VH-VL binders against NAD kinase (nadK). Designs and how they scored, part 75

Target 1, 268 residues: NAD kinase (nadK), of Syntrophomonas wolfei subsp. wolfei (q0aze0)
Amino acid sequence: MKIILVNNRFKENTEKKAQEIAGQLSALNVEVIIDNGLDEPYAGTVDFIMVLGGDGTMLRAARRYGQRAIPVLGVNMGTVGFLSNIEINELAEYLPLILREEYSLEARMMLEVAVFQQQSLLTRVFCLNELLLRSNSPRMLSFALEISGQKLEPYRGDGLIVSTTTGSTAYSLSAGGPIADPQLDAFIVTPVASHIINKRPLVVSPEREISLHLLEEREAIIGIDGQIKMDFGAENRVLIKRAPHPLLMVNLKAKPFFTSIDRSLQRQ

## First folded at step 7 (VH-VL)

Design E36 (from t18 with light chain Q98R; framework fv_ixekizumab)
Fold by ESMFold2-Fast, scan of step 7:
Structure E36 (fold): chain C 268 residues (1-268), chain A 122 residues (1-122), chain B 112 residues (1-112)
Amino acid sequence: as target 1 above (268 residues)
Amino acid sequence: QVQLVQSGAEVKKPGSSVKVSCKASGGTFSSYAIHWVRQAPGQGLEWMGVIIPILGTADYNQRFKGRVTITADESTSTAYMELSSLRSEDTAVYYCARGHTYKTSSGYFDYWGQGTLVTVSS
Amino acid sequence: DIVMTQTPLSLSVTPGQPASISCRSSQSLLHSSGFNYLHWYLQKPGQSPQLLIYLGSNRASGVPDRFSGSGSGTDFTLKISRVEAEDVGVYYCMQALRTPLTFGQGTKLEIK
């Protein structure tokens, strides 16, 4: 059995804990690959991915490995978040179940983001939470939004978020988007500081294709899960659709989404 | 507790098709592979194929390729096995069974349906 | 395809006596994880098959202590320490290492 341990080298004591867990797994004849974000993603076959850290580390793991249909377990190491299933001090208890593949899976949709420069594909990226188009200057953007061939009236404002249901509690929420049940598959399209009153968030079928391009040359960027930034100009077009594979999240214990989010909002 | 409930017995003519359903209750339907196994009267067990609802992936025993289609409807927690171009040799009890993993292989069948008798006669 | 061969194809046992069933595979069922993807099922007369032993040697929930599985690679054994009347039926081994999944021919256990 081969397991990838994904950790964040910039968090206190995380590298030491990753090495400790790798030693425990090796003693059980498990081959371990450590991914701290420095190198290219491991290209070989892998049976399981264990993410040591908070939501940010899980988002990185999802972008690197989420399309490979490999179970991913979030192990919380003291950071607040929604994407972990067990605590680090529970790992020893659950490890035998992991090794025998005795766990349930939850599918979380992902976005496929394709950025074009004129007619040429520039890059293709996957993400778990959202794509953010935003102005990189004090000037508002003027941009076109098209949903499955339907051209909407031009948008004017600071930007737009296209989110998964998992991302509904991330940047989309801060911009006024709805909280969505992560068991639903949908795109949530949330305007950022729109100049036109009554531009509302849209909830659309995950089978739709969403395209964006600037109507005027502006300093703009696209952001992926708050971790990747790319310049975006009038020569660029972005196409967003449902990724071919969902992220397969491991459930070893019940985690009630609605009571968790309710408590978080109460403490805001 | 987990239970798999199959549709009732069918009598079909040669050349027709049959679609057997398997409704899961309890547990998480999409997390698991649903396999189909048949048993001709007085004979052993023969694996037909599997659907992985969470991935939308199906795999088939080559013996039945082109005639068998396995599908799943996650909204109703129901898997289906459709066998076309029926012949008398297809007379058998057809079982659905849950693999303990999401994979097409490795899984042990922890729960089985009650079986559906399909009789193919002139 | 991986071929599964069971011996014997039938056996008759006096109640309280032990029984042993062998299952051989044409290829090793030992996976890189260290597990043998070999599972045992019992089909009682008129019933669906039920899981007895999984991953070579692990007893399924509700299965009596008198059942045990052993072996590795290509040679596996199912043992019943004290056969009881309720153990009558056909026993099948199944390999789950690769698709197509394949079963042995079955071993019919009868009471004398």
Scores: ipSAE 0.455, ipTM 0.760, lowest interface PAE 3.3, mean pLDDT 89

Design E37 (from t18 with light chain Q98Y; framework fv_ixekizumab)
Fold by ESMFold2-Fast, scan of step 7:
Structure E37 (fold): chain C 268 residues (1-268), chain A 122 residues (1-122), chain B 112 residues (1-112)
Amino acid sequence: as target 1 above (268 residues)
Amino acid sequence: QVQLVQSGAEVKKPGSSVKVSCKASGGTFSSYAIHWVRQAPGQGLEWMGVIIPILGTADYNQRFKGRVTITADESTSTAYMELSSLRSEDTAVYYCARGHTYKTSSGYFDYWGQGTLVTVSS
Amino acid sequence: DIVMTQTPLSLSVTPGQPASISCRSSQSLLHSSGFNYLHWYLQKPGQSPQLLIYLGSNRASGVPDRFSGSGSGTDFTLKISRVEAEDVGVYYCMQALYTPLTFGQGTKLEIK
């Protein structure tokens, strides 16, 4: 068995823990590849991906490996997150189940984001939570939203979020979007500080294509999972659709989504 | 809790096709592999193929020469096995079984359907 | 294809006595993970098969401790320490290392 350990390169304690876990797995005849984000993603075949850290580390793992149909386990390193399944101090208990493949999987949809400059493709990326279009200046944006070729009335405000259901509890929630069952496949389109009253979040079929472009020359950016940022101007457009493959999330223990989010909202 | 319920017995003519269903309940249908195994009267078990609903991928025993197709409908938690160009030797009980893993191999079958008798006669 | 060979094909056992069934594979079932992808099933008369032993030696939930599996690579054994009346049926080994998954021809266990 070959396992990728994904850790955060900027956390010294996670590097030490990754090495300890790698040693433990090696003693069990498991080949371990450590991915701290510095190099290109490991290109070989692997059986399992273990993410050591918080939700941010999981989002990076999803972008790097999410389209490969490999089980991904989130292991919490000391802070509560929505994308982890077990705590680091539980890992030894669950390792035998991991090695025997005695776990269930949840498919989590991902976005495919294609950014164009005029007719030229600039980049194509995948993400687990969302694309954020926002103003990069004090000026409000004016932009067009099309859903499967249907042109909506222009938006005016600070921006727009196009989110997966997994991302419903991230930026979309902060902007007033609904909480969605992450096992459902849907886009959630949430306006950010819309100047037009009654612009509501939309829940849209994952089979549709969503496109965005600016109607006025403004300084704007697009953000991917809160981790990738690029400039977006009136010559740019972005096309968003469902990624070809979902991220396969590992469940080793019951983590009821609705009671977890309910408790988080009561606390925060 | 977890159970696999198959469609009822069928009698088919040689050269026709049969489509057997397997409905899963009480678990995560899409996170497991669903295998199909047949057993001719008085004979042993023969693996036909598998569908991995979460990936939409299938793998087949080449012995059936492209006659078998296995599909899944996640909205109804149901897997299907269709066998075409039926012959008398296809008379058998057809079982669906859940692999404990999402993979096409490695899995042990922790739950089995009740079986569907398919009789091929003129 | 991996060929699975069971011996004996049939055995009759007095209640309370032990029984042993052998399963041989045409190539090693030991994976680089350290597991043998060899599983044992019991099919009672008129019923679907049910899991007994998985990954060579692990008892499935609800299976009495009188059942045990052993072996590695190409040679595997299923043992019943004290045969009971409800153990009657056909026992199958199955390799799951490579597709197509293949079964042994089955061993019929009867009570004397």
Scores: ipSAE 0.362, ipTM 0.739, lowest interface PAE 4.3, mean pLDDT 89

Design E38 (from t18 with light chain T99Y; framework fv_ixekizumab)
Fold by ESMFold2-Fast, scan of step 7:
Structure E38 (fold): chain C 268 residues (1-268), chain A 122 residues (1-122), chain B 112 residues (1-112)
Amino acid sequence: as target 1 above (268 residues)
Amino acid sequence: QVQLVQSGAEVKKPGSSVKVSCKASGGTFSSYAIHWVRQAPGQGLEWMGVIIPILGTADYNQRFKGRVTITADESTSTAYMELSSLRSEDTAVYYCARGHTYKTSSGYFDYWGQGTLVTVSS
Amino acid sequence: DIVMTQTPLSLSVTPGQPASISCRSSQSLLHSSGFNYLHWYLQKPGQSPQLLIYLGSNRASGVPDRFSGSGSGTDFTLKISRVEAEDVGVYYCMQALQYPLTFGQGTKLEIK
């Protein structure tokens, strides 16, 4: 059995915990690869991915490994989040279940984001939460949204978010989008500070293709999961569709999504 | 609490096909593997194949390849096993069973359906 | 295919006495993870099989402590420390190391 340990080297105690866990797994004849974000993703085959950190570390792991159809377990290292399943102090208790492969999996859809210049593909990235298009200057954007070839009336505002259901509680929520059951597959399209008073979030089939381009030359950026930033100009087009594979998230214990979200919203 | 409920008994003619359903409740259907196992009257258990809905993959016991097709409909949480070119020796109780993990070669069956008797005779 | 062989094929036991069932595989079921991919099931008369023991020695939820599994590699044993009337049925071992998954031929346990 081969396991990747994904950690965030910039978080307190993360490297120490990764080394401790690697030692425990090696003692059980498990081969361990440590991915601290410094190098390219491990290219070999692996059986399991253990993410040591908060939601940010899980988002990075999903982009690096989410398309490989490998089970991914989020282990919380301190700050509570929505993408971890167990706490670090529970890992020893659950390790036998992990090694026995005694767990269920939850599929979380991902986005495939392809950025073009004219007809040329510049880059393709995958993400778990969302793509954010936003202005990188004081000027608001004017942009076109197409859904499966259907051209909507132009958008004018600070930007747009195209989110998975998992991402419904991230930036989309802050921009006024709905809270979605992460077990549903859908794109959530949420305007950011639209000047058109009644532009509402859209919930559309995950089989739709979503296309975005600027209608005027502006300084804009595309943000991926809040972690990757790319310049976006009028010469660019982005195509968003369902990624070929969902992220396979490991469930070792019940996590009550609706109760957790309700609690979080009551504190706002 | 997980429950697997199968369709009712069938009587089929030789050369026809049968499609048995297995509806899952009380757990996340897509996150588990669904196996099919048969048992001829008075005989032991024989593994037929598996579907892993989350991966969209199915694997079969070689002796049934070409005759068995296992599918899943995630919207109804239902797995199906279709066996074609039926012969008298296909008379058996057919069970669906849940694999706790998605890796079928390492899995065990924690929940079983009640069984569906398929009788092949004219 | 991995062949699973059970002995005995039938066993009659006086209530309260122990019972032992053997299961042998044609290939080692010990995986590099250190676990044996061998599971035990009980089929009571007229019922579906139910899981008793998984990965060689782990009792399934709700299974009484009188049931235990042991062994490694190619030789495995299911033991019942004190047989009760409710234990009658056919016991099957199954290997889950590789496809196709294969079962032993079954051991019928009866009360004397």
Scores: ipSAE 0.005, ipTM 0.478, lowest interface PAE 12.4, mean pLDDT 86

Design E39 (from t18 with light chain T99R; framework fv_ixekizumab)
Fold by ESMFold2-Fast, scan of step 7:
Structure E39 (fold): chain C 268 residues (1-268), chain A 122 residues (1-122), chain B 112 residues (1-112)
Amino acid sequence: as target 1 above (268 residues)
Amino acid sequence: QVQLVQSGAEVKKPGSSVKVSCKASGGTFSSYAIHWVRQAPGQGLEWMGVIIPILGTADYNQRFKGRVTITADESTSTAYMELSSLRSEDTAVYYCARGHTYKTSSGYFDYWGQGTLVTVSS
Amino acid sequence: DIVMTQTPLSLSVTPGQPASISCRSSQSLLHSSGFNYLHWYLQKPGQSPQLLIYLGSNRASGVPDRFSGSGSGTDFTLKISRVEAEDVGVYYCMQALQRPLTFGQGTKLEIK
C-alpha cells in the first residue's frame, strides 16, 4: 500500500507529526510519500491520501490529486474546519480500518477552470470550492456571463463567484449565496457587490458550461479556492465546467453537515 | 443494517434476455462496489462483474463479454445485471454482493443478496 | 486468470473434532500493503454465501472464534477448532488481487 501524506510544513510542527505518522505507517509495511506543497505532485500510483491540517490543506490536496479517484481523508490538527473527518488524536483508533479499506466514501463535485487568451488555452486547473472573479482596483467591473451559450444581461459590480456546493459555505456564503447540501451537484453563481439590486445568486445544473469575460478594460484577477491568483484582462475568457471526477472523501465517522454549519453560523 | 434485496425468480426462453435487480438499503450505496456472482445448480461460484457507482464504471469477466451489462441507479440505490442471448447453461442462481470498498482489489463481499433463480428452458 | 485450488473437495467430521481446508493460488496474493487479498465464505444449504474470514486471517463480524484463517502468498488454510452442526455447508476461498475475481471449487463439510 502507498499513501500520500499531505501536510503544511509551516504550521505548528506539522512536519514532525507527519514524520511520526510516516514512521508508524512504514512499520506497518506502508510506503509513504510526503507532500508539503513545495514540490510537484507525486506522479506515481497511490492507494490513499491523508491530509494533515485544516481546510486549506485539504483544498490544496484536492487540486493536486482530486481528479485521480483516490480516497482522501482529512485529519484535523485542532483547527475548526468542514473538510476533515477525524481528529489527529483519533488516528490510531481508525488506522486499522484505513489499512483494511473499511470506510465509506462521499463524492464531492469539483470545478474544471480553463483560462484562455483569445482562442489559446493558457491554463487548466481544478478546484473544490470556487472560482472568484474580482476587480484588482477600486473600479467596478463590467462583465459578460454566459450559461450554456445563453448570454445574460451584463453584470456590473466587484465580481462574481462560481462555486461548487462544497464551496457554498466559503466565499459564496460571505457574498450572500445560499448554503447548499454538499451531496447535491450544482453550480452556485453569486454576484459580489453587484450595482444592480436584482442580480440574485443562481443555482444551475452542473451539466452547464459557464463562461466569463470582461466587457471593458479593467484590472481584474481570477482566484481559485482562495489560494491561486491569476491576472484577468479584457483579452481573456474563462470557461467553467464540472470536473471529470469528483473528490472522493473518506468517512470514518459521522460528521453531520447541517448541525456543524448551524453551530458555525451561531459563532459568527 | 445493510440489506441487499433482489428481484424474483424468472423463467426465460433460449435467446432472450433477463434483467435482475438488487436494491440496497441501510448503507451508502454509492460508496461501495456491487458485484454479481452466479452459481449453476450443484456447482461453484463464478464472478460475473462489478459496478462502481461512485465512479460510474463497470468491469466484466471476459467469459461474459458482449452478453452482460451491469448498471446502477443511484437515485433508487438499485444495481441491475442484464444477461442477453440466454442459453440453457445460464440456468443459475444470480447473487449481488457488496464489496466493502469501491475498489475491486482487496474487496471482500460483506453482504449478499438472497439470490435470484433464472431458469432457461425451451 | 488466477486459479484457486481447494483441498479436500469434501470432508466428513464428527461433531467437536477439528477441520482444516486448504486453498492454493496460482500466483502470490500478497499485496504491497502487506495484506493477502484472500477471503473465505461459507454457503449453508439453501442460503446465500456469507463472509467468514477476510484478508487472510480476520474474522468477519459475528463469526465464532473457533474459525481461523492463516497463510500467506500462495498457501492458505481455514481451520475450525471444534466443528458444530451449524457449520455444515460449502466453504469457498476467493482471491481479490486481480480481475477477474476467482473462487476455489468449494469444499463440502458434512457431519458424519
Scores: ipSAE 0.006, ipTM 0.545, lowest interface PAE 9.0, mean pLDDT 87

Design E4 (from t18 with heavy chain S106Y; framework fv_ixekizumab)
Fold by ESMFold2-Fast, scan of step 7:
Structure E4 (fold): chain C 268 residues (1-268), chain A 122 residues (1-122), chain B 112 residues (1-112)
Amino acid sequence: as target 1 above (268 residues)
Amino acid sequence: QVQLVQSGAEVKKPGSSVKVSCKASGGTFSSYAIHWVRQAPGQGLEWMGVIIPILGTADYNQRFKGRVTITADESTSTAYMELSSLRSEDTAVYYCARGHTYKTSYGYFDYWGQGTLVTVSS
Amino acid sequence: DIVMTQTPLSLSVTPGQPASISCRSSQSLLHSSGFNYLHWYLQKPGQSPQLLIYLGSNRASGVPDRFSGSGSGTDFTLKISRVEAEDVGVYYCMQALQTPLTFGQGTKLEIK
């Protein structure tokens, strides 16, 4: 059995904890690859991915490995979040189940994001939460949104979010989007501070293709899962589709989604 | 095209603090780490710490823990290194440097700022 | 902390002749990825350091092919096949396998 341990080396003690866990797994005849985010993703075949950290570390793991149909377990290292399943102090208790492959999987849709300059593909990335188009200045953006070739009236405002249902509780929520059951597959399209008072969030089929481009030269960026940031100009176009494979999240311990989100909303 | 531009030289009293800025251009800031390295006059290089703006995280050389704070302002593409409780031995040129994150090795510094001389004297 | 030791501390070389600088680490710098987390920098007089070689043997963009890096684990070498006047400066190796990142003490290269 081969396991990738994904950690965030820039958090205190996570590298030491990853090494401790790797030693324990090696003693059980498990081959361990440590991915601390500094190198290219491991290219070989693996059986399981264990993410040691908060939601941010899970989002990075999803971008790196989410399309490979490998089970991914989020292990919380003391930060609050929605994408972990067990706490670090529970790992020893659940490890036998992991090694025997006795767990259930939740499929979470991902976005495929392709950024073009004119007709040339600049980059293709996958993400679990959302793509954010936003102004990088106090000026409003003017931009075009197309959904499966249907051209909507131009948007004016600070930006737009195209989110998965998993991402419905991230930036989309802050911008006034709906809370979505993560078991549903859908895109949620949420305007950011729209100048047009009747622009509403849209919930659309995951089979739709969404494209965005600027109608005026502005200082804008696109953000991926709040972690990747790219300059976006009038010569650029972004195409968003459902990714070919969902992220396969390991479920060892039942987490009630609706009571968890309800608790989070009460803390504001 | 990639450029790191640092704030100007400073003269400080012992016991005070200094905050040095490093402004990134050319697509540097959003995807890369910014490291801080110092060099005392006639001496070698000493790593102080790093900020990863994309992750919102920082890591420090334990030698400076409690005195050094590294921060980033993504809206201005600027990283800051603040060193407190200054001593005469903190007199050095302070450099910022860009390091790669998840696509290649961390810690090799492909671009460096021009350096900021901080002189600590009474 | 990983200790980096460079030898020699200074070199005087006639233009066109080769030069070699050694760097030794107190621990292996070979990562599970197969890469050695060792990098070489040159600091020319009055200038910021510049990257020469990364991950043991890879030449940085714009660096002439007369520069090469070799070695693995704990023993590394930077070689200049034919020294030019513009190569004057202080050469540093650096390990990036673990924090704190540490540098060798530097090797000063001078022209005879």
Scores: ipSAE 0.000, ipTM 0.378, lowest interface PAE 19.0, mean pLDDT 85

Design E40 (from t18 with light chain L97Y; framework fv_ixekizumab)
Fold by ESMFold2-Fast, scan of step 7:
Structure E40 (fold): chain C 268 residues (1-268), chain A 122 residues (1-122), chain B 112 residues (1-112)
Amino acid sequence: as target 1 above (268 residues)
Amino acid sequence: QVQLVQSGAEVKKPGSSVKVSCKASGGTFSSYAIHWVRQAPGQGLEWMGVIIPILGTADYNQRFKGRVTITADESTSTAYMELSSLRSEDTAVYYCARGHTYKTSSGYFDYWGQGTLVTVSS
Amino acid sequence: DIVMTQTPLSLSVTPGQPASISCRSSQSLLHSSGFNYLHWYLQKPGQSPQLLIYLGSNRASGVPDRFSGSGSGTDFTLKISRVEAEDVGVYYCMQAYQTPLTFGQGTKLEIK
């Protein structure tokens, strides 16, 4: 069995724990590949991905490996979040189940983000939570939103979020979007500080294609999962659609999503 | 809690096709592999193939490839096995079974359907 | 394809006596993970097969402790320490190392 351990190189307690776990797995005849974010994603075939850290580390793992149809387990290292299934102090208890493949899987949709300059594809990125279009200056953006070829009235404001249902509890929530059951597949389109008072969040079919472009030359960026930033100008267009494959998340113990989000909102 | 319920017995003529259903209740249908195994009267078990609903992929025993098609409808938690160009040698009880993993191999069959008798006679 | 061979093909046992069934594979079922992808099933008369032992030696839920599995690589054994009337049926080993999944011929256990 070959496992990728994804950790954060810049947190020394996490790096030390990753090495410790790698040693434990090697003693059990498991080949371990450590991905600390510094190198390109491991290109070989693997059986399982174990993410050591918080939601941010899981988001990186999903971008790097989410399209490969490999089980991904989130192991929490003390950071509050929604993408982990077990705590680090529970890993020893669950490790035999992982090795025997005695777990269920949950499919989570991902976004495919394609950025164009005129008609030329500049880059294609996958993400688990959201794409954010935002102003990079004090000036409001003026931009066009198109859903499956249908042109909406122009937007004016600080930006727009296109989110998965998994991302509904991330930035989209902060911007006024709804909380969505992560078992549903849908795009959630949430305006950021819209100057037009009747612009509402939209919930749309995941089969639709969403495109964005600027109507005026402004300083703007697009953000992916809060981790990748790209400059975005009037010569650019972004196309967003459902990614070909969902992220396969490992479920080792019951997920109390609704009670967890309810508790989190009461303590916010 | 988990139960696999198959469609009823069928009598078919040589050269026709048969489609057997397997409805899963309890648990998460798409998280698991659904295998098909047949047993001719008085004979042993023979693996036919598998569908992995979460991946949308199927794999078949080469002996049946070209004649067998396994599909899944996640909205109804139902897997189907269709066998075409039926011969008298295809007379058997056909079982669906759940693999404990989403993979095509490694899995043990933790739950089995009740079986569907398909009789092929002229 | 991996060929699975069971011995004996038929076994008659007096209640309370032990029984032993052998299963041999044409190639090793020991995966690099350390697990043997060999599973045992019991088919009682008129019923669907049911899981008995998985990954070589682990008893399935609800299976009495008189059943045990052992072996590694190409040679596996299912043992019943004290045969009871409810144990009557056909026992099958199955390899899950690679597709196509293959079964042994089956061993019919009868009460004397």
Scores: ipSAE 0.490, ipTM 0.784, lowest interface PAE 3.2, mean pLDDT 90

Design E41 (from t18 with light chain L101Y; framework fv_ixekizumab)
Fold by ESMFold2-Fast, scan of step 7:
Structure E41 (fold): chain C 268 residues (1-268), chain A 122 residues (1-122), chain B 112 residues (1-112)
Amino acid sequence: as target 1 above (268 residues)
Amino acid sequence: QVQLVQSGAEVKKPGSSVKVSCKASGGTFSSYAIHWVRQAPGQGLEWMGVIIPILGTADYNQRFKGRVTITADESTSTAYMELSSLRSEDTAVYYCARGHTYKTSSGYFDYWGQGTLVTVSS
Amino acid sequence: DIVMTQTPLSLSVTPGQPASISCRSSQSLLHSSGFNYLHWYLQKPGQSPQLLIYLGSNRASGVPDRFSGSGSGTDFTLKISRVEAEDVGVYYCMQALQTPYTFGQGTKLEIK
């Protein structure tokens, strides 16, 4: 068995904990690859991915490995979040179940984001939560949104979010989008600070293709899961569609989404 | 524990501008929105706008006709509200308040700054 | 803009008696998530506002259970089952369904 152990080296003491866990796994005849996020993703075959950290570390792991159909377990190391399944102090208890493959998998849709300059593909990235188009100056954007060949009325405002259902509780919710059951597959299209105050979020089929481009030359950026930033100008176009493979998240214990979000809304 | 600490009182002349600061501590600054609300003497509360640091965007009440600018410096966990072309009717206590706009976007203000009195007089 | 209307604008209550404040919105505050984006705040004399009730009916941390919020859509009520001297101040409802966020005009509660 080969396991990738994803950690955040910038969080104090995570290196020591990662090494301790790697030692425990090696004692059980498991081959361990440590991914600190500093180098390219491990290119070889692996059986399991264990993510040590919060939601941010899980988002990075999803971008790096989510399209490979490998089980991914989120292990929280302090701050609770929505993408972790167990706490670090529970890992020893659940480790035998992991090694015997006694767990269930939950499929989470991902976005495929393709950025073009004129007719040339500049980059293609995958993400778990969302793509954000936003202004990078005090000036409002004017941009075109097209959904599966249907051109909507031009948008004027600070930007737009195209989110998965997993991302419904992240940036999209902050901008006024709905809370979505992560077991549903859908795109949520949420305007950011639109000057038209009653512009509503859209919930559309995950089979739709979404296209965005600027109608005026402005300073703008595209953000991916809040972790990747790219300049976006009038010569650029972005195409968003459902990624070929979902992220396969490991469930070792029940994590009731609705009571968790209800509690979060009540206390946050 | 979360605290919002605002800059001190200001006295300004008509036509000038004022910039009020709001320093957040005890929470994840980039995960929450900072709203600005004002209250003229003896009057009710008026929402001015919001900065959402994680989105890098601000939204404003159009009543201020382009006079208000809200910014944030994530490195210092400080939000700023600048109001230009000041008039005597802008005399008010200005509050910053934390809203839930990342992970949850309920829009309620769970923590408020102490307020900054801005007096506009000639 | 969504207009928020509070009634009454002032009330004077004998300690131990109940108080009720109404808040009406010009359009429904019920979101597709199933929540009403209506919140209640109390501003005590000389202090910043403080959160009492959020999302229509949830009490904020540290708020006594004598405070309750109810309603859905366009009609909301804040009730105090047994008014205490410490409850003196101005009560505001606020909608957060859409920007600009708007407040009611406030209800001043005084002790007889």
Scores: ipSAE 0.000, ipTM 0.393, lowest interface PAE 17.1, mean pLDDT 85

